# Ledger of designs, part 35: VHH binders against L-Ala-D/L-amino acid epimerase

Target 1, 347 residues: L-Ala-D/L-amino acid epimerase, of Pedosphaera parvula (b9xek4)
Amino acid sequence: MQIKFWPQDLKLAHTWTIASSVTSGSDVTSVGIVQLTDRDGTVGLGEAAPARRYNESTPGSLDFIAKVDATKLSFDNIEASMKYVESLASGQFAAKSAINVALLDGAARKAGKPIYDLLGLGFRNNHHVTSFSIGIDKADVIRKKVLAAEQYPVLKLKVGAADDKANLAALREAAPQKWVRVDANEGWKTKEHALEMIEWLAQDKFIQYIEQPMPADSNPKDIAWLKARSPLPLFGDESYHTAKDVDHCAECYHGVNVKLCKTGGISNAYEALQVARKAGLKTMIGCMIETSILISAAAHLAELCDYLDIDGNLLTTNDPYLGVTAEKGLLSFASAPEKLGLRVRAK
Below, E stands for the ipSAE of ESMFold2; O stands for the ipSAE of OpenDDE; V2 stands for 0.75 times the mean of E and O plus 0.25 times the DockQ between their complexes.

## First folded at step 14 (VHH)

Design v7 (from u5 with G107A; framework vhh_8fcz_2; at its last look DockQ between E and O 0.66; V2 from the best seeds 0.00; counts 0 for: pae O 4.7 > 2)
Fold by OpenDDE, look of step 14:
Structure v7 (fold): chain B 347 residues (1-347), chain A 121 residues (1-121)
Amino acid sequence: as target 1 above (347 residues)
Amino acid sequence: QVQLVESGGGLVQPGGSLRLSCAASGFTFSKYAMYWVRQPPGKGLEWVSGISGSGGWTIYADSVEGRFTIIRDNDKKMVYLQMTSLKTEDTAVYYCAKGRSEWREFAFQYEGQGTQVTVSS
C-alpha cells in the first residue's frame, strides 16, 4: 500500500458563521485529501475535514497521516488497518476518518461494489433529502442566501446569536413555507433560555427540529429537562461523537447527528447510527465543509438516517470531485461518474 | 411493504366539501407522521398537510390553512383530510404519504394511486 496526502483549499460561496465560531470570517477552509494505492493499482480516496470545535486542524490531520505506515494498511483487512491507525494516537478523528474512508473505497472497488452495497445498505436515488445550511449573518444577507438556495426544499438555519429572530424573519420573508431545521450549535447556555427560544421557534409551523440547543458539557439533567418540555425534537450533535455517547444522548435528545469527522470514518459512523437507532433515537448524518469525497462517503450511510444534512460541498465553489448529487436537495448517485467504491471521481 | 390507499375524491362545486381517506398498512402507523400531498394538473407535487404520529401536531400549507383538516385514527390506521370551502385551484390528484419519522419532515413516501379531486362549477 502507498499513501499520498495533501491539503485542499475550499472556497466558500458565503462567509460561514455559527454560534460557536464567531471569529472565523475566512472565505477559505482547508481539508486533507488521502489517496491509498494498492499494489494492484486499486485506489481509495479519503478526506479529513477536522472541526475546530474539537481542537483538530488540517495541518494536524496531515501530520498524523504522515506518521501512518502505509504498509500496515490493507483493503482486505480494514479492521486490522484501523486498529493500527487508532493505536497511533488518541483523537485525530478527522484524519482517521480519511484513512477509513479511503480503505472502504478501495475495498469496495476491489469487491466491485459501491460502499453502500458493500455495507449491505443499498441506496435509493432521489429518496433522501438533504438540507441546505444557512449560516449566521445579517438579516439582509440571510435573505439573499435563502433566495440563492431556492432549489432546496429544506433549509437548516444556524442560530444561537443575538439576531436569531431577525434572521428567521428574513428567512421566512424569502421562503414563506420551506421546511427549516434549526441548529443552535450550543448557543443557548441555560435550559430556561433554550426552552424560551425553542417555544418561540415552535410557533413557526415549518420548523422541524433543534440541533444542540445547549453546550455539550451542560448538566445532563438540564438537557433532559429541556427535552421533556420541548415542543420540538432535539438532536444532539456536539453531544454525540461515537456510539459510546448513546446512553447520554438517549437521555437528553430525541435524535443524534452523526458525522464522519467525529466518528473517525464510515465504519464507526455506521456503528454510531445503528446504536442510536437501537436506542430509539432518530438519526441524522451531517457534515463539515467538505469535498464530494466525504459528502459522498456520508451519503453511503443515508439509508440509516432519518434526516440528512450533507451539504458541505454545496457551500463551496471549487469542489474538485464529482460524486453524489443533490439537485433540489435530492441525493442521487445516478450521475456519478464512478460506479464503484465511493462513487467519486476527480474532476 | 408500505401500502397506502386513498379514497374519497370526486367532483365538487366551488365552496363544497370532500373528505379524503387513506388506509395505511405495512408499517407501525403511529410511529410515523402522515401527510397529504397533491399534484395539480400540469404542476409538480406539493404538500398539503401533515400530522404527527401521535396526532400531537398538525401542519397545513398556506393555501389550505383554515379550510382543510387532517385527522388520523391510529387504531384503524387511517388518515383523513377534511376539505371545506374548496376552490378550483384545489383540483388535483391527492396522495397520502408516509413520513420517515413521527416528526415534521419534507420527505414523503407515497405509494398509492391517489384520488382525483375536481373542483368545478
Scores: ipSAE 0.030, ipTM 0.405, lowest interface PAE 4.7, mean pLDDT 92
Fold by ESMFold2, look of step 14:
Structure v7 (fold): chain B 347 residues (1-347), chain A 121 residues (1-121)
Amino acid sequence: as target 1 above (347 residues)
Amino acid sequence: QVQLVESGGGLVQPGGSLRLSCAASGFTFSKYAMYWVRQPPGKGLEWVSGISGSGGWTIYADSVEGRFTIIRDNDKKMVYLQMTSLKTEDTAVYYCAKGRSEWREFAFQYEGQGTQVTVSS
């Protein structure tokens, strides 16, 4: 098998800014792209979208991928291939995700199926809804962004900072009845402060749930104390890294957010979703800033999810791939250029 | 087998009243929030109203607040939409939709054929 890999810069969208210096064209993030080709010419694509929160970076992910002996990878034996890749280092979940996704893309193409059929899940077009994220900015910019996002039935708003109330007020001025999912990203440091903020949010009739109100490394009893008192559902994001975290998250949250770059790919994300469901947790699949490769990869798991937040490519101006679409927030493969595998192709 | 069957639509004049019904089966009805959504002619779906599993939380779109009332009967597994002071802009196919929990949430997932409401002189 041959392996190619390279960095890909992604430019964050600046669609709603005219004169503000806070949205300068310096906003770029990087992902790593992997291409596997077997001896008969079958190609699989994958992507690493590392997050600094987990002490990973694109250069680090590419350095790990450079150590992989491609002769030990096979589209015909993904389990053995990933056992080898796992043996090279602990961690490196974004890089492992890139390799796992590429292996599944190739395996599914050889099987004559899209990945969701290879997994036995299927996919219902225009059934699954993704949230759409509104960038943090001045109140007038937030209002403009929310108005421009009218087609999306549900938005994601980041909170956990001093300006939370002003940001929600700006959103509500533009869209008084828009459904909103809130992500605090570990921003509320004590259970008492978190409860106060959640009770304030619950006064808004259109707040659906809250992701990761407290730090993942908080005392579990404090998180459980919060869960028992919360008027809104709580989802663990940073707290749910792999399936191993399921017992902790079942005690502390009503649901969990699975991401391919936290689990190390589709194979482990599939397991993480299944064990969460068996534990009685609601499930969602989320993303980082990503191309259509990883966004489409996540969409192949949608039938296991209660909620989706896979808008990472929609927040960029230069996604170099075509795959799953999200018109009006509704996920569809109907117009995807490839019929097999990941259903992704370079533009 | 989730099944939602809407009924009670019809032709009414502006200012009139109408009550829509939705018969639910195939799930534990009281554990789920229920919603009404509508599709006006030539437009996409818009949500109208929602009610929690117990009935303790209700919500209405601004365009219908004060005119429409959502009601549920957990024993009969029914949800209703009582509409009054109807306007021509209320003309739409109305669908009943099931939530994924008893909590407030977005719901555009419907299974029925809907019931037509036409408000015209």
Scores: ipSAE 0.165, ipTM 0.579, lowest interface PAE 4.5, mean pLDDT 90
ESMFold2 (binder alone), look of step 14: mean pLDDT 85; pTM 0.873

Design v8 (from u5 with G99S; framework vhh_8fcz_2; at its last look DockQ between E and O 0.73; V2 from the best seeds 0.00; counts 0 for: pae E 7.0 > 2)
Fold by OpenDDE, look of step 14:
Structure v8 (fold): chain B 347 residues (1-347), chain A 121 residues (1-121)
Amino acid sequence: as target 1 above (347 residues)
Amino acid sequence: QVQLVESGGGLVQPGGSLRLSCAASGFTFSKYAMYWVRQPPGKGLEWVSGISGSGGWTIYADSVEGRFTIIRDNDKKMVYLQMTSLKTEDTAVYYCAKSRSEWREFGFQYEGQGTQVTVSS
């Protein structure tokens, strides 16, 4: 096995701000791309999209990947490969995700299958709907963003800032009847404040659910308190990293948001989704600002998800890859140039 | 198993009225929002109206707001769509749909054959 890796800059279509991030105002984010090549020429692609929230970075991810002995990786033995990779460090989930995704891509290609078939999940084209995220901004910019997102039937509005009400109003002005998901990104610090905001949001008939209303390190009793009183379903994001978090989230949330960059790849995301479902939780799969590599990777798990928010590539202007499409919010591999593995091809 | 059986469709002139009915079974009816969706000829599926499990809220697409009324009877496990002031653009196969969860959501589960509504002069 040979491993190649490099950083990829992604240009954001709009400034991206969430409650938890003091956005440096940068319109550029970076990801790490991983390419594994087997002796027979089979290629697997992966991507590391680290989250600052979890103290990961693209440089750190690349450094981690640089330490990986490619000779210990095999498309024929993903489990053993990942065991090795996981032994290198306790964290670096984004980097590990890159490796895992690449391994599965290669394995699926060797098997002559897309990953969703390799996993036995299948994929229904034009069945799954992804939301399109609207970051925190001034009300006038929110309006513009929403208008620009006209093709998407479901929006996810970031909240947890001082102007949440104005922003929702702006959204509604531009889109009076669109379904909206709300992501607070831990922006509401107390259970009482969270409840107040949720009750306010619930007055909007088109609000679907609330993601991570409170900090992940909040007292579980407080979150459970909120859950019991919330007129809207609550989804854990920052509170749900892996399957290990299922008990906590079952107590505190109605659903969970799974991300490949949190789980360390498709394999663990698969487990995280399955475990959540067994626990009675609703499932959604999310993303970071990512190329079509990780977005497509996530899409391969769509059949395990009640909700999808995999729009990371849509928020960029220079995605270098072609994979799953989301025309009108409907996910489809029908136009994907590659039919196997991730079903992703470089432009 | 979830069963949804639509009825009440037909041919009507513009300006006319129809009442669609949907009989639901196979799930706890009152816990789920019910929706009407439609598929116009040559077009994709579009949502028309929704009603919460308890009937506490209703929503309507802009295209039908003020003309259509969604009602449910939890005792009978029925959902209805009263359509008035029908337009030619309302021509479609109408489906009754169940929310995928007990909560608000965009995703719908429809199992029935639908009922044809044709508005024509």
Scores: ipSAE 0.028, ipTM 0.356, lowest interface PAE 5.5, mean pLDDT 92
Fold by ESMFold2, look of step 14:
Structure v8 (fold): chain B 347 residues (1-347), chain A 121 residues (1-121)
Amino acid sequence: as target 1 above (347 residues)
Amino acid sequence: QVQLVESGGGLVQPGGSLRLSCAASGFTFSKYAMYWVRQPPGKGLEWVSGISGSGGWTIYADSVEGRFTIIRDNDKKMVYLQMTSLKTEDTAVYYCAKSRSEWREFGFQYEGQGTQVTVSS
């Protein structure tokens, strides 16, 4: 099998504040792209979107991929291929995701199916809704961003900081009845403070749930204490890395956020979603800043999810791939350029 | 099999009243929030009102707050929309919708044919 890999810069959109009077999208993040080609010319695409939070980087992901012996990979035996890849190092979940996604893309193409059919899940177009993230900024900029995002029926708002109340107020000025999902990103350090903030949020009738209210490394008794008293559902994000975390998360949360770059790909994300459901947890699938490769890969698992937050490519200006679409926040493969595999093609 | 059957629509003059009903079956009714949504002529769906599985919270779109009341009867597995002070802009097909849980959410199911409300002088 031939393996090619390269970094891809992604450009984020930003708004400058009053001092410059110039709007610019200037932040850049990086992902790694993988292409596998077998002897008959079948191609599989994958992507690594590592996060510093988990001690990973794009250079580190590409260094790991460079060590993979492509002769030990096969579209015809994904389990054995990934067993080999797992044996090369612990961790490296973003890099392992890139390999696993590429293997499934190729395997599904050879089977004459999209990945969601290879997995036995199917996919209902225009049924699954993704949230859309509003960047934190000054109140007047938040109002403008919320107005510009009117087409999206659900927004994601970051909290866990000192200006949370002002930011929600700005959002509600622009959109009094917009559905909002909240992400605290480990921002509330004690169970008493977390409960106070959650009770404040619950006064807003259009707040759906809260992701990761407390640090993932908090005393589990404190997180369980919070869960028992919370008027809103709590989701573990940083707390749910792989299926191994399910017992902890079942005690501490009402649901979990699965991400391909936390699990090491579609195969492990499938397991993480199924295990969470069997444990009575609600499920969602999320993302990092990613191209349409990983966003489409996550969408293939949508039928296992109660909620989706896969807007990573919509937050960029230069996604180089076409795949799943999110018009009005509704996920669809109906206009995807490929009919098999990931259903993804370069622009 | 989940079934939602809407009824109670009709023709009414501005300022009038109607009560819509939704009969639900095929699921544990009290475990799900219920909503009313509507589709005005030539337009997309608009959210109207919602009620939690227990009935502990209700919410309304700005355009109907103070005029419409959502009610549920978990023993009879019914959801109602009591509409008063009707306006011509309330003309639409009204659907009841089942949520995916007892919690607040977006992403409703639309399973009946709806019931037509026409407000005209």
Scores: ipSAE 0.014, ipTM 0.393, lowest interface PAE 7.0, mean pLDDT 88
ESMFold2 (binder alone), look of step 14: mean pLDDT 83; pTM 0.853

## First folded at step 15 (VHH; framework vhh_8fcz_2)

Design w1 (from v2 with G107L; at its last look DockQ between E and O 0.54; V2 from the best seeds 0.00; counts 0 for: pae E 4.3 > 2)
Fold by ESMFold2, look of step 15:
Structure w1 (fold): chain B 347 residues (1-347), chain A 121 residues (1-121)
Amino acid sequence: as target 1 above (347 residues)
Amino acid sequence: QVQLVESGGGLVQPGGSLRLSCAASGFTFSKYAMYWVRQPPGKGLEWVSGISGSGGWTIYADSVEGRFTIIRDNDKKMVYLQMTSLKTEDTAVYYCAKGRSEWREFLFDYEGQGTQVTVSS
């Protein structure tokens, strides 16, 4: 096996200013790209999108990947390959995701199948809907972003800041009956404040659910207290890192958000989704800011998910890959340039 | 395999009342939110009301709030729409629809054949 890896800068779309003028985005984040090539010339692509929340970075992910002995990887034995990779360090889930996704891409290509068929799941085009994220910002900026996102049937509104009520009001001014999923990103620090905010949100009839209302490291009894009283479903995001968290999340939440860069790739995300479903939890799959490599990788798991939030590439201007599409928020591989593997190709 | 069978429509004078029924089969009924949607003559579908799997969340379009009541009976696998103070604008084919989860949802997996409600003098 030969391994190549490099950083890829992603340019975030930037459509707001403090003044009434809107400026082009110049914000840049970085992901790591992995390419595996076997002796037959079969190529698998993967991506690492690390988050500072989990003490990971792109340079750290690439340093980990540099330690991998590619001669111990094989498209013919993903389990053994990943056992080796996992033995090199604890953590490093974004880097491990890049390698796992690349291995599955190559293995599925050699098997003559897309990954969703290799997993026995299939994929129904234009059946799965992704939300589109609106970040924390000033009310004027939120209104403009919501108007620009009119095509998406479901928005994800990030909250957890002082102006949450004004921000929802701005969204409702621009889109009175838009369906909204709320993500607090651990922003409500006490169970009493979280409940107050959730009860306020529930008065809006078009709010579906709330992700991670309280810090993941909160006392589990406080999160369970909140769950028992919540008028809306609660999803664990930061609380659900791998399948090992399922018992905790079943006590504390109604559903969980799985991300490839939290689990270390498709193999572990498949397990995390399966375990959550068996525990009676609703499932969703989410993302970081990512290229079409990871977005398409997540879409291959869509049949195990009740909800999807895989819009990371839509928030960039320079995604260098083509794969799954999200026209009007509807996920489809129908136009994907590749028929096998991830169904992803460089532009 | 999923079946939704609406009934209870008919001709009613303005100000009158009707109760629509929807018999559901082929799925675990209590695990899904249920909805009434309607199609007025010459127009597209519009939503009317929804109810969560447990019944704890209900929603009504502004045009029917205070006049219509959505009710479910999970033991009998039935959804009802109690309609009062009917207006000519309520004339439509009414469809029962199955959501994709027990909670609030905007996508419907299945609609029945519909039942006609006509409000006319």
Scores: ipSAE 0.216, ipTM 0.650, lowest interface PAE 4.3, mean pLDDT 90
Fold by OpenDDE, look of step 15:
Structure w1 (fold): chain B 347 residues (1-347), chain A 121 residues (1-121)
Amino acid sequence: as target 1 above (347 residues)
Amino acid sequence: QVQLVESGGGLVQPGGSLRLSCAASGFTFSKYAMYWVRQPPGKGLEWVSGISGSGGWTIYADSVEGRFTIIRDNDKKMVYLQMTSLKTEDTAVYYCAKGRSEWREFLFDYEGQGTQVTVSS
């Protein structure tokens, strides 16, 4: 096995701001791309999209990948490969995700299958709907963003800032009857404040659910208190990293948001989704600002999800890859240039 | 197996009224929100109305707000759509759809054959 890796700059279509982080005025984010090639010439692609929230970075991810002995990796033995990779360091979930995705891409190609078939999940084209995220901004910019997102039937509004009410009003002015998901990104610090905000939001008949209303390190009893009183379903995001968090989330939330960059790849995300479902939780799959590599990777797990928010590539202007499409919010591999593996190709 | 059977469609004049019915079976009816969706000729599927599992909330598309009323009978496992002041643009095949939960969501998962509503002078 050979490994190649490099950084990829992604240009944001709009300034992106969430409650937990004021994105530095930079309209550019970077990801790490990983390419594995075996002796037979089979190629697997992966991507590291680290989150600052978890103290990961693209340079750190690449440094981690640089330490990986490619000779210890095999498309024929993903489990052993990942055991090795996981032994190199704790954390580095984004980097590990890149390797895992690449391994599965290669393995699926060798098997002559797309990853969703390799996993036995299948994929129904034009069945799954992804939301389109609207980041925190001034009200006038929110209007513009919402209008620009007209083709998308479901929006996800980021909240947890001082101007939440103005932003929702702006959204509704531009889109009077669209379904909206709300992501607070831990923006509400107390259970009382969270409940107040949720009750306010619930007055809007088209609000679907609330993601991570409170900090992940909040007292579980407080979150459970909130769950019991919330008129809307609550989804854990920052509180759900892997399947190990299922008990906590079952107590505190109605559903969970799974991300490849949190779980360490498709394998662990698959497990995280399955375990959540077994625990009676609703499931959604999310993303970071990513190329079509990771977005497509996530799409391969769509059949395990009640909700999808995999719009990371749609928020960029220079995605260098072609994969799953989301015309009108409907996910489809029908136009994907590759038929196997991730079903992703470089432009 | 989830079964949804729509009925009550027909031909009416503009300004007229119709009541659609949907019989549901194969799931715990009260635990799921129910929706009406419609497909106008040559257009895609669009949602019309929704009602929570308990009937605690109802929602309507702007195009039908004030004219249509969704109600459910959990004992009978029925959902209804009372349509009044019908317009030509209301012409469509109407489907009953089951939600994935009791919560607010839109899903176009429908299993029935639908019922034709035609509004014409």
Scores: ipSAE 0.097, ipTM 0.613, lowest interface PAE 2.2, mean pLDDT 93
ESMFold2 (binder alone), look of step 15: mean pLDDT 84; pTM 0.865

Design w2 (from v2 with G107M; at its last look DockQ between E and O 0.47; V2 from the best seeds 0.00; counts 0 for: pae E 3.3 > 2)
Fold by OpenDDE, look of step 15:
Order: C-alpha cells, then sequence, then structure tokens
Structure w2 (fold): chain B 347 residues (1-347), chain A 121 residues (1-121)
C-alpha cells in the first residue's frame, strides 16, 4: 500500500459563523485529502475535515497521517488496518476518518460494489433529503442566504447568538412556509434559557427540531430536565461522538447527529448510527465543510438516518470532486461519475 | 404493517374541486402527523399539506394555501384533502404520508400507490 496526502483549500460561498466559533474573517477553509493505492493499482480516497471544537486541525491531521506506515494498511483487512492506525495516537478522529474512508473506498472497489452495498444498506435515489444550513449573520444577509437557497425544501438555521429572533424573522420573511431545523451549537448556557428559546421557536409550526441546545459539558440532569419539557425534539451533536456516548444521549436527547469526522470514519459512524437506533434515538448524519469525498461517504449511510444534513460541499465554490448530488435537497448517486466505492471522481 | 391507501383522484376542469381520501392502518393513527405529498409530471416529490396527530395544527405549501384543506378523522383512521380552485399546475399523483413521530416532522416516505389528479380544460 502507498499513501499520498495533501491539503485542499475550500472557498466558502458565504462567511460561516456558528455560536461556538466565529470563523476567522477568512472565506477559506482547508481539509486533508488521502489517497491509498494498493499493489494492484486500486485507489481509495479519504478526507480529513477536522473541527476546531474538538481541538483538531488540518495541519495536525496531516502530521498524523504522515506517521502512518502505509505497509500496515490493507483493503483486504480494514479492521486490522484501523487497529494499527488507532494505536498511533488518541484522538485525531478526522485523520483517522480519512484513512477509514479511503480503506472502505478501496475495499468496495475491489469487491465491485458501492460502499452502501458493501455495507448491505443500499441507497434509494431521490429519497433522502438533506437540509441546507444558514449560518449566523446579520438579518439582511440571512435573508439573502435564504433566498439563494430557494431550491432546498429544508433549511437548518444556526442560532445561539444575540440576534436569533431577528434572524428567524428574516428567514421567515424570505421563506414563509419552509421547514426549518435549528442548531444552537451549545449556544444556550442554562436550561431555563434553553427552554425559553425552544418554547419561542415552537411557536413557529415549521420548526422541526433543535440540535445541541446546551454545552456538552452541562450537567446531564439539566439536559434531561430540558428534554422532558421541550416542545420540540432535541438532538445531540457535540454530545455524541461515538457509540460509547449512546447511554448519555439516550437520557438527554431524542436523537443524535453523527459525523464521520467525529466518529473516525464510516465504520464507526455505522456503529454509532446502529447503536443509537437500537437505543430508540432518532438519527441524523451531519458534516463539516467538506468536499464531495466526505459528503458522498456520509451519503452511503443515508439509509440509517432519519434526517440528513450533509451540505458541506454545497457551501463551497471550488469542490474539486464529483459524487452524490443534492438537487432540490434530494440526494442521488444517479449522476455520479463512478459506480463503485465512494462513487467519487476528481473533476 | 403500515398501510396507506389513497383515493378520490380524477379529472377536473380548472376552478373545480376534488376531495382526496387516505385510509390508514397498521399503526396508532392519532399519534402521528399525516401529510399529503404530490409528484407532478416530470418533477420531484413535493409536500402539500400536513396535520398533527391531534389535529391541533395544520400546514400548507404556499402553492396551495387558501385553496386546500387537510382534515383527519382519528376514529375512522382517515385523512382527507379538500382541494378547491384547482389549477393545471396541481396536476400530479398525490400520496398520503405518515409522520415518523408526534413531532413536527416532514418526511417523504409514502407507502401507497397514490391517486392521480388531473386538472385540464
Amino acid sequence: as target 1 above (347 residues)
Amino acid sequence: QVQLVESGGGLVQPGGSLRLSCAASGFTFSKYAMYWVRQPPGKGLEWVSGISGSGGWTIYADSVEGRFTIIRDNDKKMVYLQMTSLKTEDTAVYYCAKGRSEWREFMFDYEGQGTQVTVSS
């Protein structure tokens, strides 16, 4: 096995701001791309999209990948490969995700299958709907963003800032009857404040659910208190990293948001989704600002999800890859240039 | 097993009216929101209307607001769509859809065969 890796700059279509972080004034984010090639010439692609929230970075991810002995990796033995990779360091979930995705891409190609078939999940084209995210901004910019997102039937509005009410009003002005999901990204610090905001949001009949209303390090009893009183379903995001968090989330939330960059790849995300479902939780799959590599990777797990928010590539202007499409919010592999593996190809 | 059976479709002139019906079985009907969705020719699926399990709230797409009315009968396990002032653009196969929970969820999952509505002069 050979490994190649490099950084990829992604240009944001709009300035991206969430409650937990003010994106540095740069309209550019970077990801790490991983390419594995075995002796037979089979190629697997992966991507590292680290989150600052978890103290990961693209340079750190690349440094981790640089330490990986490619000779210890095999498309024929993903489990052993990942055991090795996981032994190199704790954390580095984004980097590990890149390797895992690449391994599965290669393995699926060798098997002559797309990853969703390799996993036995299948994929129904034009069945799964992804939301389109609207980041925190001034009300006039929110309006513009919403208008620009007209084709998408479901929006996800970021909240947890001082101007939440103005932003929702702006959204509704632009889209009076559009379904909206709300993501607070830990923006509400107290259970009382969270409940107040949720009750306010619930007055809008088109609001579907609330993601991570409170900090992940909040007292679980407080979150459970909120859950019991919330008129809307609550989804854990920052509170749900892997399947190990299922008990905590079952107590505190109605559903969970799974991300490849949090779980360490498709394998662990698969497990995280399955375990959540077994625990009676609703499931959604999310993303970071990513190329079509990771977005497509996530789409392969769509059949395990009640909700999808995999729009990371749609928020960029220079995605260098072709994969799953989301015309009108409907996910489809029908036009994907590759039939196997991730079903992704470089432009 | 969840079963949804749509009926009531047909051919009508612009400005006409139709009433669609959906018979539901295989689940606790009152605990789930119900929806109508439609697929126009050559277009993707779009939502039309929704009603809560208790009937406490109703929602409509902008394109049908003021013209369509969704109602449900929990005793009969029926959901209806009264359509008035029909337009040519309302031509579609209409499907009844079950919500996933008691929450304000919209999903595009439908189990029925749908009923054809054609609006033409």
Scores: ipSAE 0.034, ipTM 0.555, lowest interface PAE 2.9, mean pLDDT 92
Fold by ESMFold2, look of step 15:
Structure w2 (fold): chain B 347 residues (1-347), chain A 121 residues (1-121)
Amino acid sequence: as target 1 above (347 residues)
Amino acid sequence: QVQLVESGGGLVQPGGSLRLSCAASGFTFSKYAMYWVRQPPGKGLEWVSGISGSGGWTIYADSVEGRFTIIRDNDKKMVYLQMTSLKTEDTAVYYCAKGRSEWREFMFDYEGQGTQVTVSS
């Protein structure tokens, strides 16, 4: 098998935010792209979107991929291929995601199926909605971003900072009845403060749930204390890395956020979603800033999810791939250029 | 199979009251938020009210807040919409809808057949 890989810079969106801060238009993030080609000429695409929060970087991901012996990979045996890849190092989940996704893309193409059919899940077009993210910023910038995001039926508001109340007020000034999902990203350090903030949020009738209110390394008893008292559902994000975290998260949260770059790809994300569902947890699938490769990969798992937050490519201006679409936030493969595999093609 | 059966509609004069009922079957009722939506003549569906699986959270569209009350009885598997101070613009077919979970939700998995409310002099 032949392996190619390269870094890809993604430019954070500034086209519909041209009235926003100049610094927002200059921001970039980096992902790694993987292309596997077998002897039959079948191509599989994958992507690594590492996060500093998990001590990963794009250069580190590409260095790991450079160590992979492509002769030990096969579209015909993903399990054995991934056992080899996993034996090379612990961690490196973004890099492992890139390889696993590429293997599944190729395997599904050879099987004559999209990945969601290879997994036995199917996919209902225009049934699954993704949230669209509004970051922490000054109130007037938040107001403008919210107005520009009118087409999306639900927004994700980042909180966990000193100005949370002002930021929600700015959102509500622009959109009094917009549905909102809140992500604190570990920002509330004590259970008492977290409960105070959650009770304040619950006064807003259009807030659905809270992601990761407290640090993932908090005492589990404090998180469970919060869960027992919360008027809104709590989702573990940073707390749910792989299926191994399910017992902890069942104790501490009402649901979990699975990401391909946390689990090491579709195969492990599928298991992480199944294990969470069997434990009685609600599920969502999320993303980092990503191209259509990983966004489409996540969408193939949508039938296992209660909620989706896979807007990573919508937050960029230069996604180099075509795949799943999100018109008005509704996910669809109907216009995807490829019928098989990831259903993704380079522009 | 999920089944939602609305009743209690009818003709009423402006300022009057009606109570709509929704009988639910085919699912674990208390695990799902329930909603009322309506379709005015010649218009699309519009959201009216919602209630969580436990009943601890309720929401109302601005146009009905203070006049309508959503109530659920989990033992009887019933949802009600108590409507007071009815206006001619409340004329619509009213549908009971099942959410996707016990929590706040804006997407519905199932709707009933509806009941007609006509507010006219």
Scores: ipSAE 0.298, ipTM 0.679, lowest interface PAE 3.3, mean pLDDT 91
ESMFold2 (binder alone), look of step 15: mean pLDDT 84; pTM 0.861

